# VHH binders against Bark storage protein B (BSP), part 5

Target 1, 288 residues: Bark storage protein B (BSP), of Populus deltoides (Eastern poplar) (Eastern cottonwood) (q09117)
Amino acid sequence: AHLRLGLVFTSDNNERALQDSGLYSPDSEDSSVDIAGRRFHSGTLNGSSIVYVKTGSHSVNMATTLQILLARFSIHGVIYFGNAGSLDKKTMVPGDVSVPQAVAFTGVCNWKKFRSEKGKLVFGDFNYPENGENLLGTVEYEKIKMFSPSEAPKEVFWLPITKSWYNAATEALKDMKLRKCYSDECLPGEPKVVFGSKSSTSDFYVRNKAYGDFLNDNFDAKTADTTSASVALTSLSNEKLFVVFQGVSNVAGETSSNSRVSYLASYNAFLAATKFINSIPTPRLACE
Key: E = the ipSAE of ESMFold2; O = the ipSAE of OpenDDE; V2 = 0.75 times the mean of E and O plus 0.25 times the DockQ between their complexes.

## First folded at step 1 (VHH)

Design b13 (framework vhh_7d4b_2)
Fold by ESMFold2-Fast, scan of step 1:
Structure b13 (fold): chain B 288 residues (1-288), chain A 121 residues (1-121)
Amino acid sequence: as target 1 above (288 residues)
Amino acid sequence: QVQLVESGGGVVQPGRSLRLSCAASGFTFSSYAMGWYRQAPGKQRELVASISSSGGSTNYADSVKGRFTISRDNSKNTMYLQMNSLKPEDTAVYYCAARYSTWYDEGFDYWGQGTQVTVSS
């Protein structure tokens, strides 16, 4: 017996990248199932057995959809591909693909009255603004409680990507060529895969340069999205292997990328995910 | 203060058994993955066996599979290594180690001072 890989993504651009590739073939029987308004597709991606689903954006849509996937299908592990914003243009720019080593929720916090001391107070505690009239107070970033069947509940901030799958991804993608052009629009530089970064997840888009710089400077986060930490928490809670591929579609605080650059980011993330899937052994049940 | 204290080492003849214990204090033992490492003279330190925080998952080096068994008692803050069918090549200093397994970036590693195991004849 063989297990399937779960392939999850959030948006129409991500789905169009999969469809445009021509690599997906639906199963001849029972190729889709509708559950809670979501359509789960069973088939093969370049010969590998998968179930894929479009989850919608933000943490709740991702977590609920992924939990349905893991509860209703025999899934060996979870591959996520999607879009993210860069928090450091020196390390990655639009069109690049980030393969993070760890992800964290940066949108779960206590927003408190200001303290008289300014700046960074203690791990996770910060005053906003640091200077001037402190109308915004102090933000305390929270750890989250992670539940799993075989471990006692833990309070965690960084959620690590599965080490074996992260390592397999670094080996499979180390010299990967990514797509530079879509129609007549091309990226200014050669896109690349960036490994070993940390990623920030919140239910708001980081389009403010000061906040992006803050996340980079204080958490060493290089990308921001609305879903990756939900993929991590849900996968870890179910004790499932997982890996994340983020196509960079914009830089925090700079003009938003146009729709073609966003599609290129989606497509490059899809290419990275597919190459990873092709590189891992066919999943098998332990009793086989 | 965090402390890991190994005991149970000693000198034994080939084919005999030893049980090592590691007593932990100063941290929430049930939240940490635990492991046994060993280092023989002139060799690199190697992982012998590891156990998840709940005890539900274990891993062993190929050289000790089938002979050694790792276990833990979270109510007593203690980890054990049952070593059966000991061989001269098992001679080493054995170290108890604790790691917060989900804290990837800050690498919390606590180590004991080690206990000597000598298998000779």
Scores: ipSAE 0.000, ipTM 0.102, lowest interface PAE 17.7, mean pLDDT 84

Design b14 (framework vhh_7d4b_2)
Fold by ESMFold2-Fast, scan of step 1:
Structure b14 (fold): chain B 288 residues (1-288), chain A 122 residues (1-122)
Amino acid sequence: as target 1 above (288 residues)
Amino acid sequence: QVQLVESGGGVVQPGRSLRLSCAASGFTFSNYGMGWYRQAPGKQRELVASISYSGSDTNYADSVKGRFTISRDNSKNTMYLQMNSLKPEDTAVYYCAVEWTYGDEYRYFDYWGQGTQVTVSS
């Protein structure tokens, strides 16, 4: 018997990158198990034993699915790949892969007061005001309480990626060639792996340039997504090794990127995750 | 499981119009992007038009842009291709296809219908 690596991602687009690679081989027996409406796939990825699962988007789907994975399978550690938006185009652009050193929830906050020119916010419906700015007052970001088996609960803001796996990823990926073209459309520059950034997770998409700039300037966050901090919190709570690979699919505040760029981002994140997985030894269970 | 049935093809003179329909069953139609492909004798299938799951985004091959319009009715599980100003080079078998994932119109399509013949005679 040996431990497997858990490979998690959120979307059908991420699963397509895995499928299109041709590197996944299902086990000959019991290659899938359905648990709580989620399908867990057991097999090998370029020779390394894994369990992979598509979790669905946003923090709760990721946390719930990952906890099932860790509770029901013998998992050595967790590898996440997915898409993220860039908060700093000087650091990374679409097609690049971010390997963050730490992630945080930036969607857990106290909304302290409203702002409007008349001192009153009027709600016409969920999307009001349609033609005006929806002015938020003072927003205070909260630490998250983290539980684990071996220590007392503590409040944390930055959730660190496992140091040994972060270091292994930097070594494995430093000279990595990423995919530049899909069909006949190519990225304008050579895509690259960017290490050592911080990442922002919220259950809303950071599309607003002003808020993206705020996160970059005040938190030194270079990417934003909806899942990475859930991967971190769930893994740390279970005292499991983990690492995150983010394919940059857009820049916060710019018009939506085309779907081919989004695919390249997903595929490049998958390539980075696969190269990392193949760089670490396969652990075996100890026998008496 | 998945069934796609194309209809609306036929023989027309150049400059005329046809409307193709694709009736879908066996899956949650409103969750998937859809496309129209065509194949002329001795040629590979080419993507003519695609539409996102919601109908908000559409894409067209350069050869049909401005002449063809793709649409869908999620309440009826049906996709359409309105073909205007038909040319002899539009002669092909037209196939309805389901996009494996929505949100990437240039990605892989699967689950093909039987096709419907469009012939534009000069």
Scores: ipSAE 0.000, ipTM 0.104, lowest interface PAE 20.4, mean pLDDT 81

Design b15 (framework vhh_7d4b_2)
Fold by ESMFold2-Fast, scan of step 1:
Structure b15 (fold): chain B 288 residues (1-288), chain A 123 residues (1-123)
Amino acid sequence: as target 1 above (288 residues)
Amino acid sequence: QVQLVESGGGVVQPGRSLRLSCAASGFTFEDYAMGWYRQAPGKQRELVASISGSGGSTNYADSVKGRFTISRDNSKNTMYLQMNSLKPEDTAVYYCATYPWQEYDSTGYFDLWGQGTQVTVSS
């Protein structure tokens, strides 16, 4: 029997892109299984054998769903596609697809102890910053502990994408044409695939320009999302190959022009993921 | 041009040794785990030994453990099977192939097989 590729994404818009493509074919009427309220679909994507699942947003939903996928199915490796915000509009804009080389959790932090003379938050008075003041400068970012079967646990900040799959993606997608228009609305420029960036994952949305600028300036992060580092940590912990495709739906801190841009970002990320999937041969189990 | 080519097979008497080689081309050899398989007349193909991409980990079938040694030289894109204390039941066509090894920082698996090399152990 063939090992399958695991295709994971978070949202209804991501699933719509898959469905609208017409490239997915279920193995049979009974090719789906429900586990813990999540539906896993077995089929082919443009000829390649996959299992796909909609995970829900944020790190815990992704990690939980992906661990179920890896524990219950024979999965060769994990392909994620989804949406992200750009942290640097000079490098990428809405409609583009980012293929990062590394991802990190930027929402795992240590809150420094305050002295009484410097003030302290009173329980219940933790909302309402005035005049643009904030406490982000008092937070220390933490490395995450990573467990795996073959190594002692270690502390890691940057989680690298599988080198071979990252390299295969750069080769497969280098001249890729992405979708520019949806329902008579078109992106202002030609969308492109951007390789080699670093991505930031947190369980809060980066909608603040100052914080987005901080991530770009201090971490060299070019995109922000709620899931990619969770995909990376879970995959690495299971010693599974993985790769991430991010459709840029907005610029952090700026208003999106309309919801069609978000759909185009989802669709372009899906197209990139599909081209990558079709570029790798169908893996087999070692023996019959 | 993506291919595996086995060599080193032959006819030997029981108790003798043979060294099989597998030359890889057309892909990044050090990124892939590899295995040796064999198929005896009238029997199904079986895994004999496997080796991780780095060469740091190996596994053997119980029937060959202690007699066979798998190794690789990534600088030469070549994998080897050193077969000692050969027995008549080792008679088979030996195939080299890619292997789905689970490794940290490992690369993918694809189903690539060599053409096979005959090993005959008889007096």
Scores: ipSAE 0.000, ipTM 0.097, lowest interface PAE 21.0, mean pLDDT 82

Design b16 (framework vhh_7d4b_2; at its last look DockQ between E and O 0.01; V2 from the best seeds 0.00; counts 0 for: pae O 14.8 > 2, placed apart)
Fold by ESMFold2-Fast, scan of step 1:
Structure b16 (fold): chain B 288 residues (1-288), chain A 123 residues (1-123)
Amino acid sequence: as target 1 above (288 residues)
Amino acid sequence: QVQLVESGGGVVQPGRSLRLSCAASGFTFSSYAMGWYRQAPGKQRELVASISTSGGSTNYADSVKGRFTISRDNSKNTMYLQMNSLKPEDTAVYYCAKWHETYYGSEDYFDYWGQGTQVTVSS
């Protein structure tokens, strides 16, 4: 018996990418366990021992499923792959993979009285990271209380990715070639891996260009999703190593992504996660 | 405008086969992933099988893996579910579903459903 890597993702598109790769091999025909309506699969990914689970989207599904994984299985650390929207098309476009250095919840806030006498969503104030004005009314962004076994509870906004795993990912993926085409549909440019960005998590989709620009300009956030900060908070609360790989499926404020582009984004995020997993040493169990 | 029309259901004995069809109209069929859902009385709806835009990738619920095969013909705007070795537990209304345009890869398979086709496996 040894520690395994936990591989988590949210959607059927992410699972199809895993299965289409042909790289996953179950430990046995009975190597899956059902817990709370979720199925946990024990096996190997290109030779590395993992447990993978499809969590469902949004913060609660991710946090709940990941906590079950960490409580019921001997997990060395957590690898997340999934999809995200770009908040800055000069930095990344659909098909690219983002490896963020930090993630934050930007959907936990007090939305105060709108400043406009006419009730129009034209302007308002915000309090974080620094006081200012936005187009959605006065928004006070909240820090999240983080609990852990070895420290007193504290309030945090930016949730850092594990430094050693972030560094390992930058080395493993620095010249990585990603998939450009699916069937006869190809991305217009060569997809690339982008490192060192910050990511925004909320339980709503960032489709409004003004809000996307606000997140980029004021938080320096380059991607938005519904899950990465839940991965971070849950992992940090359990004092587990973790890393995040985001396939870019759309640009905030532009036409909605289609299923082919979303699948390519999922597949490229999966390829990045797999290359990272293959690059780290086999986890060891303490035998005392 | 969007229409999904299922056909091919019926009453069969255990161990028999059925082929379901879903005829799609009102959208660009080849641009969307498709799936089959089923719902038995008093139970939650479950995804049985899904297929990528090109048909190159498929996914199955563990309960039907090895027995059911999903396929599509983009030239006919039609999706199929070949159901072999049917069991009483497969009794349900089967729905053809279209993925809505995914945002951040979060898909909702419930955005466009047909009226369903009843499959009953009994002796």
Scores: ipSAE 0.007, ipTM 0.360, lowest interface PAE 9.5, mean pLDDT 84
Fold by ESMFold2, look of step 2:
Structure b16 (fold): chain B 288 residues (1-288), chain A 123 residues (1-123)
Amino acid sequence: as target 1 above (288 residues)
Amino acid sequence: QVQLVESGGGVVQPGRSLRLSCAASGFTFSSYAMGWYRQAPGKQRELVASISTSGGSTNYADSVKGRFTISRDNSKNTMYLQMNSLKPEDTAVYYCAKWHETYYGSEDYFDYWGQGTQVTVSS
């Protein structure tokens, strides 16, 4: 009778990193269960007891799957890994891993002053060219309401990572060596783990430099992704410990990386998540 | 808006060569990985080769490795497939495809396809 750690991620590339590691051992041949079209795997990751699941992309898929995980399995805390874009190349470059202290939804907004011709939106020019103007600067960002068992619903913007787990990650991952090369593609420098950042989550991809700069300047956000805030909101709403590991796949405003660099980002985030998972003890249950 | 136009297909004997070209327009060609897919009658479309934005990294299906070479010229917005030592099994419609990395490389897929060019290898 023990609590397990939940390992959640969105994509085939994330799952491929886990599979390529060879570190996962299922509890048995029948240790998977399908719920709502997602497969939940019970086993060990390099000796630590986990349940993992590939959720699908974006915040709704993550929140739905994570709520199922927390309702149907005995989970002590939630570990997320996935890819993100850097909003500040001085701090983080492709291949690095970000461990944020807080995440927020920045895609919850109103468009109250509409300036499109004839009332039709021309939204498709936002991300391209990557060095174009900031077309989203006219939206109004909003807080969201967080529900939890222990207190009345409250308006929130920043969703804090669990402090004890953040601190444990800084200790466990200090001076960690990350993977530099995949096949014939190597990063130009030594990849590193960066702590203490803030991260922006939205359901749209941020490639535009001017908008990335706006997020960095206005919110002190160093990375952008599509899922981390939903992990945070769902975990906090269920009063579960959680931590986020982001592999940097690109820099807003720069040419997209190829699939090998994107995979390196996934793999390095996976390595960081695994090392963290192996550094923490399995919680015990009270005997009654 | 995005347009991919394949050319260079034809009918050849086994053991011969063909060079396919893909002319791209409507997007910043140098910003995207590209690929060649093929579809034989009654089969699913399969990846043949892919190439990174700079051309420094390539990937090949096992069935064509060592025989086919993918390349690109970013100054001409053109991708190529050099097909050597052709076999009857290479008979298919060949499609040029633009890679679309979404969600920071989490879901890799090709989202735009040309009309294709027929390659027939027949003795």
Scores: ipSAE 0.014, ipTM 0.400, lowest interface PAE 7.8, mean pLDDT 84
Fold by OpenDDE, look of step 2:
Order: C-alpha cells, then structure tokens, then sequence
Structure b16 (fold): chain B 288 residues (1-288), chain A 123 residues (1-123)
C-alpha cells in the first residue's frame, strides 16, 4: 500500500475548490470516516493518494484535527492550502498564492502591564492622532516550546517549511499559471505564485494595517493567517514533511475582497497544492 | 515509583563552577527526555536546559547558553548540569525534571521533579 498525503484546509470554500475541480475521487462510497466531529476523506487527487480533512479555522482546530489525521492514517506528509491576508501589497495581492519558507506564531506573547518594561509591540506607538501612553501597555513576542520524538524540547520562533518540499514546490510550480477569473469577475492583474516569504500565524486574523505593517517590518512577514504555524508545529512534532500554500484573499487594512475573489484565491491555492502533490513521489509501505 | 534526586548544589562566588547531578530511578531513564529547572525566590520556575533521550540534542535558556552544559549517562541513570561562569542571577533552587511524553506546549510537559538543590552565587 502506498502512503498517503494529508491534505488539510480550514474552510468550506477550500473544500468547495477541491470538489469543484473534479480532481478528487473517493476510494469508495464509504471512504470517509468521522472522528471527533471531523470528516476524513480517503481518495485520490488527480491520481495521488490522499486523505483530506476540513479542520475549521484557528490553530487549535487545525492542530487537533491534523494530529488525528496523523495518528489514524498512514500519512507520509502534510500539505496545507488555505487563505491568507497580505501584509505587503507590493509583493502579494489577492489571487496570488504564497509558498512561505517559514511560519511563526505571532500570537504567543507576554502582555506587559501598563508602564512596565517595554515589549516589542508598544501600543502607545500607534496612538492616533499622536503617539503616547496607552493603557494596553506593550506586548512581547515569545518563542514556543516545540516537542519532537528525536530531539529535546526546544524553544523556537520560526517554523521552517520542509526544505526538500519547499524546493520541490519551487521547481514544480515554476511559471505556474493561476486562475485570473471566476464567475465573470477577474483580478486586475495576472496572479502569481510567490516563493520565499515568511508568514504570521495567530488566533486573531490580521485586518489592521498598522499591525500588518508592524509584522511586515519587524518579522518580514508577508502573509497572515490563523493556521499555518499550527500545521508546521504539528507536522514537525510528528516528524512529518509539510508544505504550505496560501491563497491571498485580502490585504490587511483594506476593504475585504468579495466572495468571488476569496474563492479564487482558495482555488488557486488548491491548484498549487495539487500540482505539487502530483509532482512528488509517494513512498510505498514496506508490507507491499 | 519515579524518583529524582539532585545533588551538587552549594554556595560559590561569581565566576566559579558547579556540577549538578540527578540520579533517576523508577522508570526507563533512557526512554525519556530530561531537563533542569530553576526557581529563584519570588520568581517563576523556568526551564534551564533540556536533553533528548540519547543525549544527542540539547537546548538551553538564552540566559545560560555558553555557560551551562547538560549531559546524561544512560548507563548510570544520571543527568548532569555543568554550570560555568556562574552569576548572582543564577541563584536558585535547581530541579531535575522528567519529560512527560504525552504533554506538549508548556512547561507542564515535565511530570516529575526532584526535591531540588540550592545553588547560591554570591560574593
């Protein structure tokens, strides 16, 4: 038996993209399993054996679902596709797909008391109309403790995407053409796959320009979402290969994209993920 | 029953060295990651260093990197902490800790601690 790839995403739109593509074929009519309120689907994506599951938004849902996936299914590696916001519209715009090199939890912080030692994020620096004191004080970003079978627990900030898979993605998706239009609505420019970025993950979605800029300036983060770092942490803790594809749906601080653009972003992320999945070999189980 | 017994603590002047030992019993020592914690008066307990089952991987708090070395001898069921260039801020009770394989994400992932050994760095 071939090992399967785990395909994880968060939203109904992501699932719809998968379904609308016509590329997924279930193994059988009974090829889905319900575990802890999640439905796991076993089948093939354009010929590649996968198990996919919609996890819902935010890090806990992703982590718990992905851990179940890895525990209950023979998974070789994990592929995430989903939606993210751009923190730098000069490099990333709605419709684009980002393949980040690393992701971090930017919501793991010590929230400092008012007038205490200053953290990295000083709320008073963002006062309007003038900077000054703010009762919210400051926030210091913290590293997270990462566990793995083969290593001692360690503190980490950046979680790197599997290098081999990142490189493979870069090669496989080179000059990839993404969809520009959906339902008579077209993006103003040609969407593209963007490599090499870093991504911010928190349990709050970044809609604020000031904070988006802060993340971009201080962490060089180009995208923000609620789950990518959870995918990374869980995969690493289980010593599984993983890669992240983010469809850019919006820009922090700007008006939200309409539903069509959001779906297009999701679909493009799915396409990228699919192309990648089809480009990598799937190892066989020893029992075969 | 899991038992962790620390030794080697004492009073030293700044710049001096100490070597702590932790004798472990009541579990398969080589199967668990281990670590050292410390707690200073009025402060929270903090992780100082951790070591993988084989000893091939080690991690340190930023405050002790380059000065402290964690090691283990699985044949002796003993873990060590070599503390060099000690500073007054290193004054604390040091605890040997066993990693709980089912826990993740917090300092609570250690399920057993020793009684601790006092380390005092003072002029």
Amino acid sequence: as target 1 above (288 residues)
Amino acid sequence: QVQLVESGGGVVQPGRSLRLSCAASGFTFSSYAMGWYRQAPGKQRELVASISTSGGSTNYADSVKGRFTISRDNSKNTMYLQMNSLKPEDTAVYYCAKWHETYYGSEDYFDYWGQGTQVTVSS
Scores: ipSAE 0.000, ipTM 0.225, lowest interface PAE 14.8, mean pLDDT 89
ESMFold2 (binder alone), look of step 2: mean pLDDT 81; pTM 0.817

Design c01 (framework vhh_surovatamig_d1)
Fold by ESMFold2-Fast, scan of step 1:
Parts: structure tokens; sequence; C-alpha cells
Structure c01 (fold): chain B 288 residues (1-288), chain A 122 residues (1-122)
């Protein structure tokens, strides 16, 4: 069979955005296949050949599902769209779409014992109980060992988005208009695409403002999610092109908006992914 | 496959010195932080010292600061603990550990060596 683009996402809201768009057309009524409890759909997205799959949230579900996709289908490259929390409301707010340049796992850590004689407070040097022994200690972030067919294993922290696809996304989306309203609920400002930020992935949700501020201040991370670094690691390990589109659904540590804002974030990320997909050459005709 | 073998323990008088060694095999030694942890008779495990992959950062429990020095030789795949000005309270089995954090949090102890006994007494 011919090469397709792999389109991956985690949630029902992401799938609803795809379905509600009216841009997806199945190849036939029998063009889906179930593998390991996951359903893979073959079709076209506004004319471009894709396989899409809903992976489930968190790093293991994404990595497992993406590896099945890459092993069982002829995939040219991977496009992820999904939701993320903003770590810096001066940079992006709910409804915006982040196109990161690099992503990292920030949930793989050495949790160290507290050391009272440190000259500076380090993140994690909190008292618990509040005015006694610090049982939380300090957190040291780990590099991940990455395996690939063509290179010796190496330790990496920042996982770079494919340069050519990141550049293509920047060009294709630079003047893109995003959706502001869903039904009678509208975002307070004009949503925009933000390029070049770094993103944090962990298997916990960043709903604590102090931790979100720490990630922004110390890593220059502007978004947090549960999947993007897993997309990156799996794609890079298979030597596949990939790009990530994150719809901002909340600000870390602030009161959540209603479910319509979360849907708008999903929809805007989907629109960005679709515009990117339609801007790149067809894999069958451009392959070499 | 992962193996850590400690040596250098023994009987020493208070105020004396001792050097512990740990030989690592079955993994890329230079890619890991390494630690020394100890267990005194009738007590739980206590972290003693940690060293970064390249030796550029070291840290110690307060009770041994200024007395113990951790070091490593990545070419020899070996970890060391130089212990000076030894006290009776330093009496313990000393273990070499890959990533000391897992030892304190209900984790599998497969990456810890068998230990070497240090007895400080007259």
Amino acid sequence: as target 1 above (288 residues)
Amino acid sequence: EVQLVESGGGLVQPGGSLRLSCAASGFTFSSYWMSWVRQAPGKGLEWVATIKQDGSEKDYVDSVKGRFTISRDNAKKSLYLQMNSLRAEDTAVYYCARDYEWLGYYSDFDYRGQGTLVTVSS
C-alpha cells in the first residue's frame, strides 16, 4: 500500500473535533482495523491520505499505540494534535495553539532526600510537615536513553521536532485564523498560533501554579501535557518525521474554564494540524 | 546482569581511616549517578553520599561532611568512599548503589551490592 501520514491524538474531544470538521473521509466502510484494543482508521483528511488513531492519554498509551501504527502501517511521518496547559499566560492563553520546537519528559526524576545545609532553596525543599522535617526532598530531572536503528543509544533530555516539518508548519500557519467561539461561548481574545516554545511532558497533570512557574522559570517550558515527549521519543526512535500541535485548554494552577473552551482548544489544534498536512507534498509523489 | 561488588570494609579504631571500593559490571557505569548508602545494626538504610556521572557534583549527609569523600573512576568502572576521622556511629554495612533514590522508596533492591561491613571500635 501507499505511504500515509499518521495522525494521533489522545481523547474523545480530539476525535470529536476531527469528526465535527467534516474534513475526514474513510477510504471505505471497512477501512478500520482493531489492533490490541485500538482502532486504526484509514482515509483522507481534506484530500491527504492518513491513518488516524485515538491513543489514550499518558506516555505509555501514546508510545504503545504509536509503535503499533509505525510497525503495522506504511507511515511517512507522524502528526500529533491534542490539548495542553499553558505555563505562561503572557505567552499563550486558552484557545491558542502551541507549535513547540522541542519537548522533554519532566516526569522522570530522582527524588532526593532533603539536605539542610544547601545554600539556596531548590525546588522540592519544602517542609512537610509544614514547620518540621522536610520529607519531600529535592527533584532531579533525568535524561532518557534513546535507541534507534542507525545510531548508538544516547542520553537525551530535549527531544527536537523534525526541523523540516517544524519549518514547514511555521510557514503554513504564520497567518492562520483560529476558531474563537463554540455555540454562544467565545474566548475573550483572538486565539493565535505560537511557535518555537518548549513543552513539558509528565504522566501527572500540572495543576499546581508553583510547579508550573518552576517549569517556565527553570526550563523555559511554555506548555505542559501528558503525551508530546512520548510522540517525540517514539518517532525519533523509529527515525520518522513528526510534528506536534497543542491546543491550550487551561493555565496551570488557575480555575478551569468550561468544557467548551477545552473543545475549542482541541478544534484549533486540529485545524492547525490539518492546514499543515495539506501544505506538505504527498508522500507517494515526493518520496526519495 | 547488573552487578555491584563492594570491598574495603573492616575493623578500624575511632579516628582511623578506611577506603571502600565498588566494582560495577553489566551496565554503562559512566551514564549513572552513583551513591553510597549504609545500614547500622538495628537501623534502617541511610543515604551517605552521591556523585554525578562525570564527578563534577558531590553531596553528603550532614554527619559525614568534611570526613568522607566520594569519587569515581569511569575508565575502571569503580566507585570509592574515602572515610576519615571514623566514629563509632559510622559502624554499618556500606552498600554501593546505582541511583540511590530507589533504595528509600519501597523499590526492588536488585541494583544494590551485597555490602561491606565497617566496624569502628577500640
Scores: ipSAE 0.000, ipTM 0.102, lowest interface PAE 20.5, mean pLDDT 82

Design c02 (framework vhh_surovatamig_d1)
Fold by ESMFold2-Fast, scan of step 1:
Structure c02 (fold): chain B 288 residues (1-288), chain A 122 residues (1-122)
Amino acid sequence: as target 1 above (288 residues)
Amino acid sequence: EVQLVESGGGLVQPGGSLRLSCAASGFTFSSYAMSWVRQAPGKGLEWVATISGSGGSTDYVDSVKGRFTISRDNAKKSLYLQMNSLRAEDTAVYYCAKEYYDWSGSYEFDYRGQGTLVTVSS
């Protein structure tokens, strides 16, 4: 009878944002359960019933943890919040929150043979060089096979966020005030929520400006992370509603943001997720 | 509750040496890479050195290579920075930091301590 919302995130910074908010209340002293080394917490977030779990980074940790959540708990839908890098500083900068409309795996590829035996790709050459030689030029991006209970497996590249939840998020967050400062450090501009972007997921970090520009120019991807497409694939495979909130912590290829900016990004993503959670109707029996 | 407490800073003459210590608590110390970062007066944060969780690998900013040595004692949950041949440019507040990769692809310090001041002056 009681469906909960699943709240998932990857890192200690994300969990710290949740705890620092003071908005989470556990159901009881024994409201957590450990499964496969992961701790699942049952409680309320600003009055809404949730189960939350810290998954760890990268696609496999997210997918396995989320599948445990969906298999072991009565979950209405999945809300992810976490950090991401901006691929387009004209669209979003550190502190902003991205609400993508679609996500894709950009790390699943076919590595074609070189035309010449003299072609040499060493470990350091996997990264796209800044000065115009693309050593990944023989790499072709592949679709991923998606399985679900109600239809035959299909090949997909873009994984769409649930349309109804994406639309609900745009309505709930359109005038949202985000946090600008943490202690004595403040963002240079007013942070904002950015809607309608596409996001790229890979199990490698996008730190190279030329590759980030490539993803923006060729895929119209505005953010990069290591988890969002795993959230999407696992949720869609289980035919569950889901939505993604990404706090922008850096710009791909630029100087690393400090821990306070990363925390602000985590906190702003958490604020967006919480406002969304409180905006949707609680899953319950209809009253006549 | 991650807690990092630095000590060992002070006033030292150019060419001198200092050893900084950091006591860590609230997390599984041996599972995380640890870093020293510094902030000179009126400047931004600068990464100085990193050591892997096992202590098997270390890395340094070019300006301190050969002069500074980062080390750790996992049994004592302590991080150290041995600073030799100190220069006026090394004057800064030094912070112990628990480092991780941001999911977006940058190095982040998900926690840093209160800092310890190192002044290199005659």
Scores: ipSAE 0.000, ipTM 0.135, lowest interface PAE 17.0, mean pLDDT 82

Design c03 (framework vhh_surovatamig_d1)
Fold by ESMFold2-Fast, scan of step 1:
Structure c03 (fold): chain B 288 residues (1-288), chain A 122 residues (1-122)
Amino acid sequence: as target 1 above (288 residues)
Amino acid sequence: EVQLVESGGGLVQPGGSLRLSCAASGFTFSDYYMSWVRQAPGKGLEWVATISSSGSTIDYVDSVKGRFTISRDNAKKSLYLQMNSLRAEDTAVYYCARGWDEYVYSTGFDYRGQGTLVTVSS
């Protein structure tokens, strides 16, 4: 009997990467469990015992699925891999893998009516202001109240990745070679792992260049997704180790990538997650 | 290797019905969104219907809503499309397709079968 690692991701492309690798072996034909419409798979990934689950995108799907995983299985820690958009083309481009040091919710805010130029936040063009008034107003970003068993509740904005696992990931993945080509299609340039960035999570896709630039310039956020801060908050609330691997599938404000680039991003994130998993020891429960 | 094999196509008169089947192998069928897509003669691919891994979420292109029903049997690793009240404009090769790419704006099918021809003609 031993503790397992929880491997979580959101999409079909992420699961295709896992399946296409040939590295996953189920414990048995009956090793999956359905809970609340979600399927949890118990097996090994390149020799390491895991439970994996496809959660669906956005904050609530991730948080509810991850809480079920942590409540129903003996999980040592959580490894997330998935897709993200780049907010800074100079730092990372499609195919790269981001290993952030911290994640924040940037979609939780007080949106106040415009009163003056002093507090004005400029987004992109809006196509639905009925009266011509600037309805964007002042946006005040909120800290999130975090609960845990061992500490008094506190308000946090940046949610830090587990220091020991972040450090282990930087050591395990330094100089890692990522996949550049899928069949006859290749990425321009050699994809790379980027460490130490901050990431933005919201329940909307950041496909607007002005907003992406705003997040990079003011929050130093280099990637945007719909799930990573939910992984962080849920893991921290349960006092579980966790780490995040983001495959870059597009650049905010540019044309969305095709399915091949999205698949390569998923595959590279999976490769990074797997190399990390292989670098950490498998803990065991004491037996009598 | 991933294999998707369609069957059930044929010639049918306007107003008729056909049921298409797709047999899947080489992957864990119950974990994937599945779709039907079609290609009419001389035209591009058109998405028709999608069903989630559990079967709880279903979506259709507007032109087939109320006429077509997508379903799946995870135990048999099979996908189905029940087509009722068929019209001449439904004439196409129908493909079983795997997946959905939630992060890409457009549909991200990664595999499709060889297709089955549906001809609606008097």
Scores: ipSAE 0.000, ipTM 0.123, lowest interface PAE 17.9, mean pLDDT 83

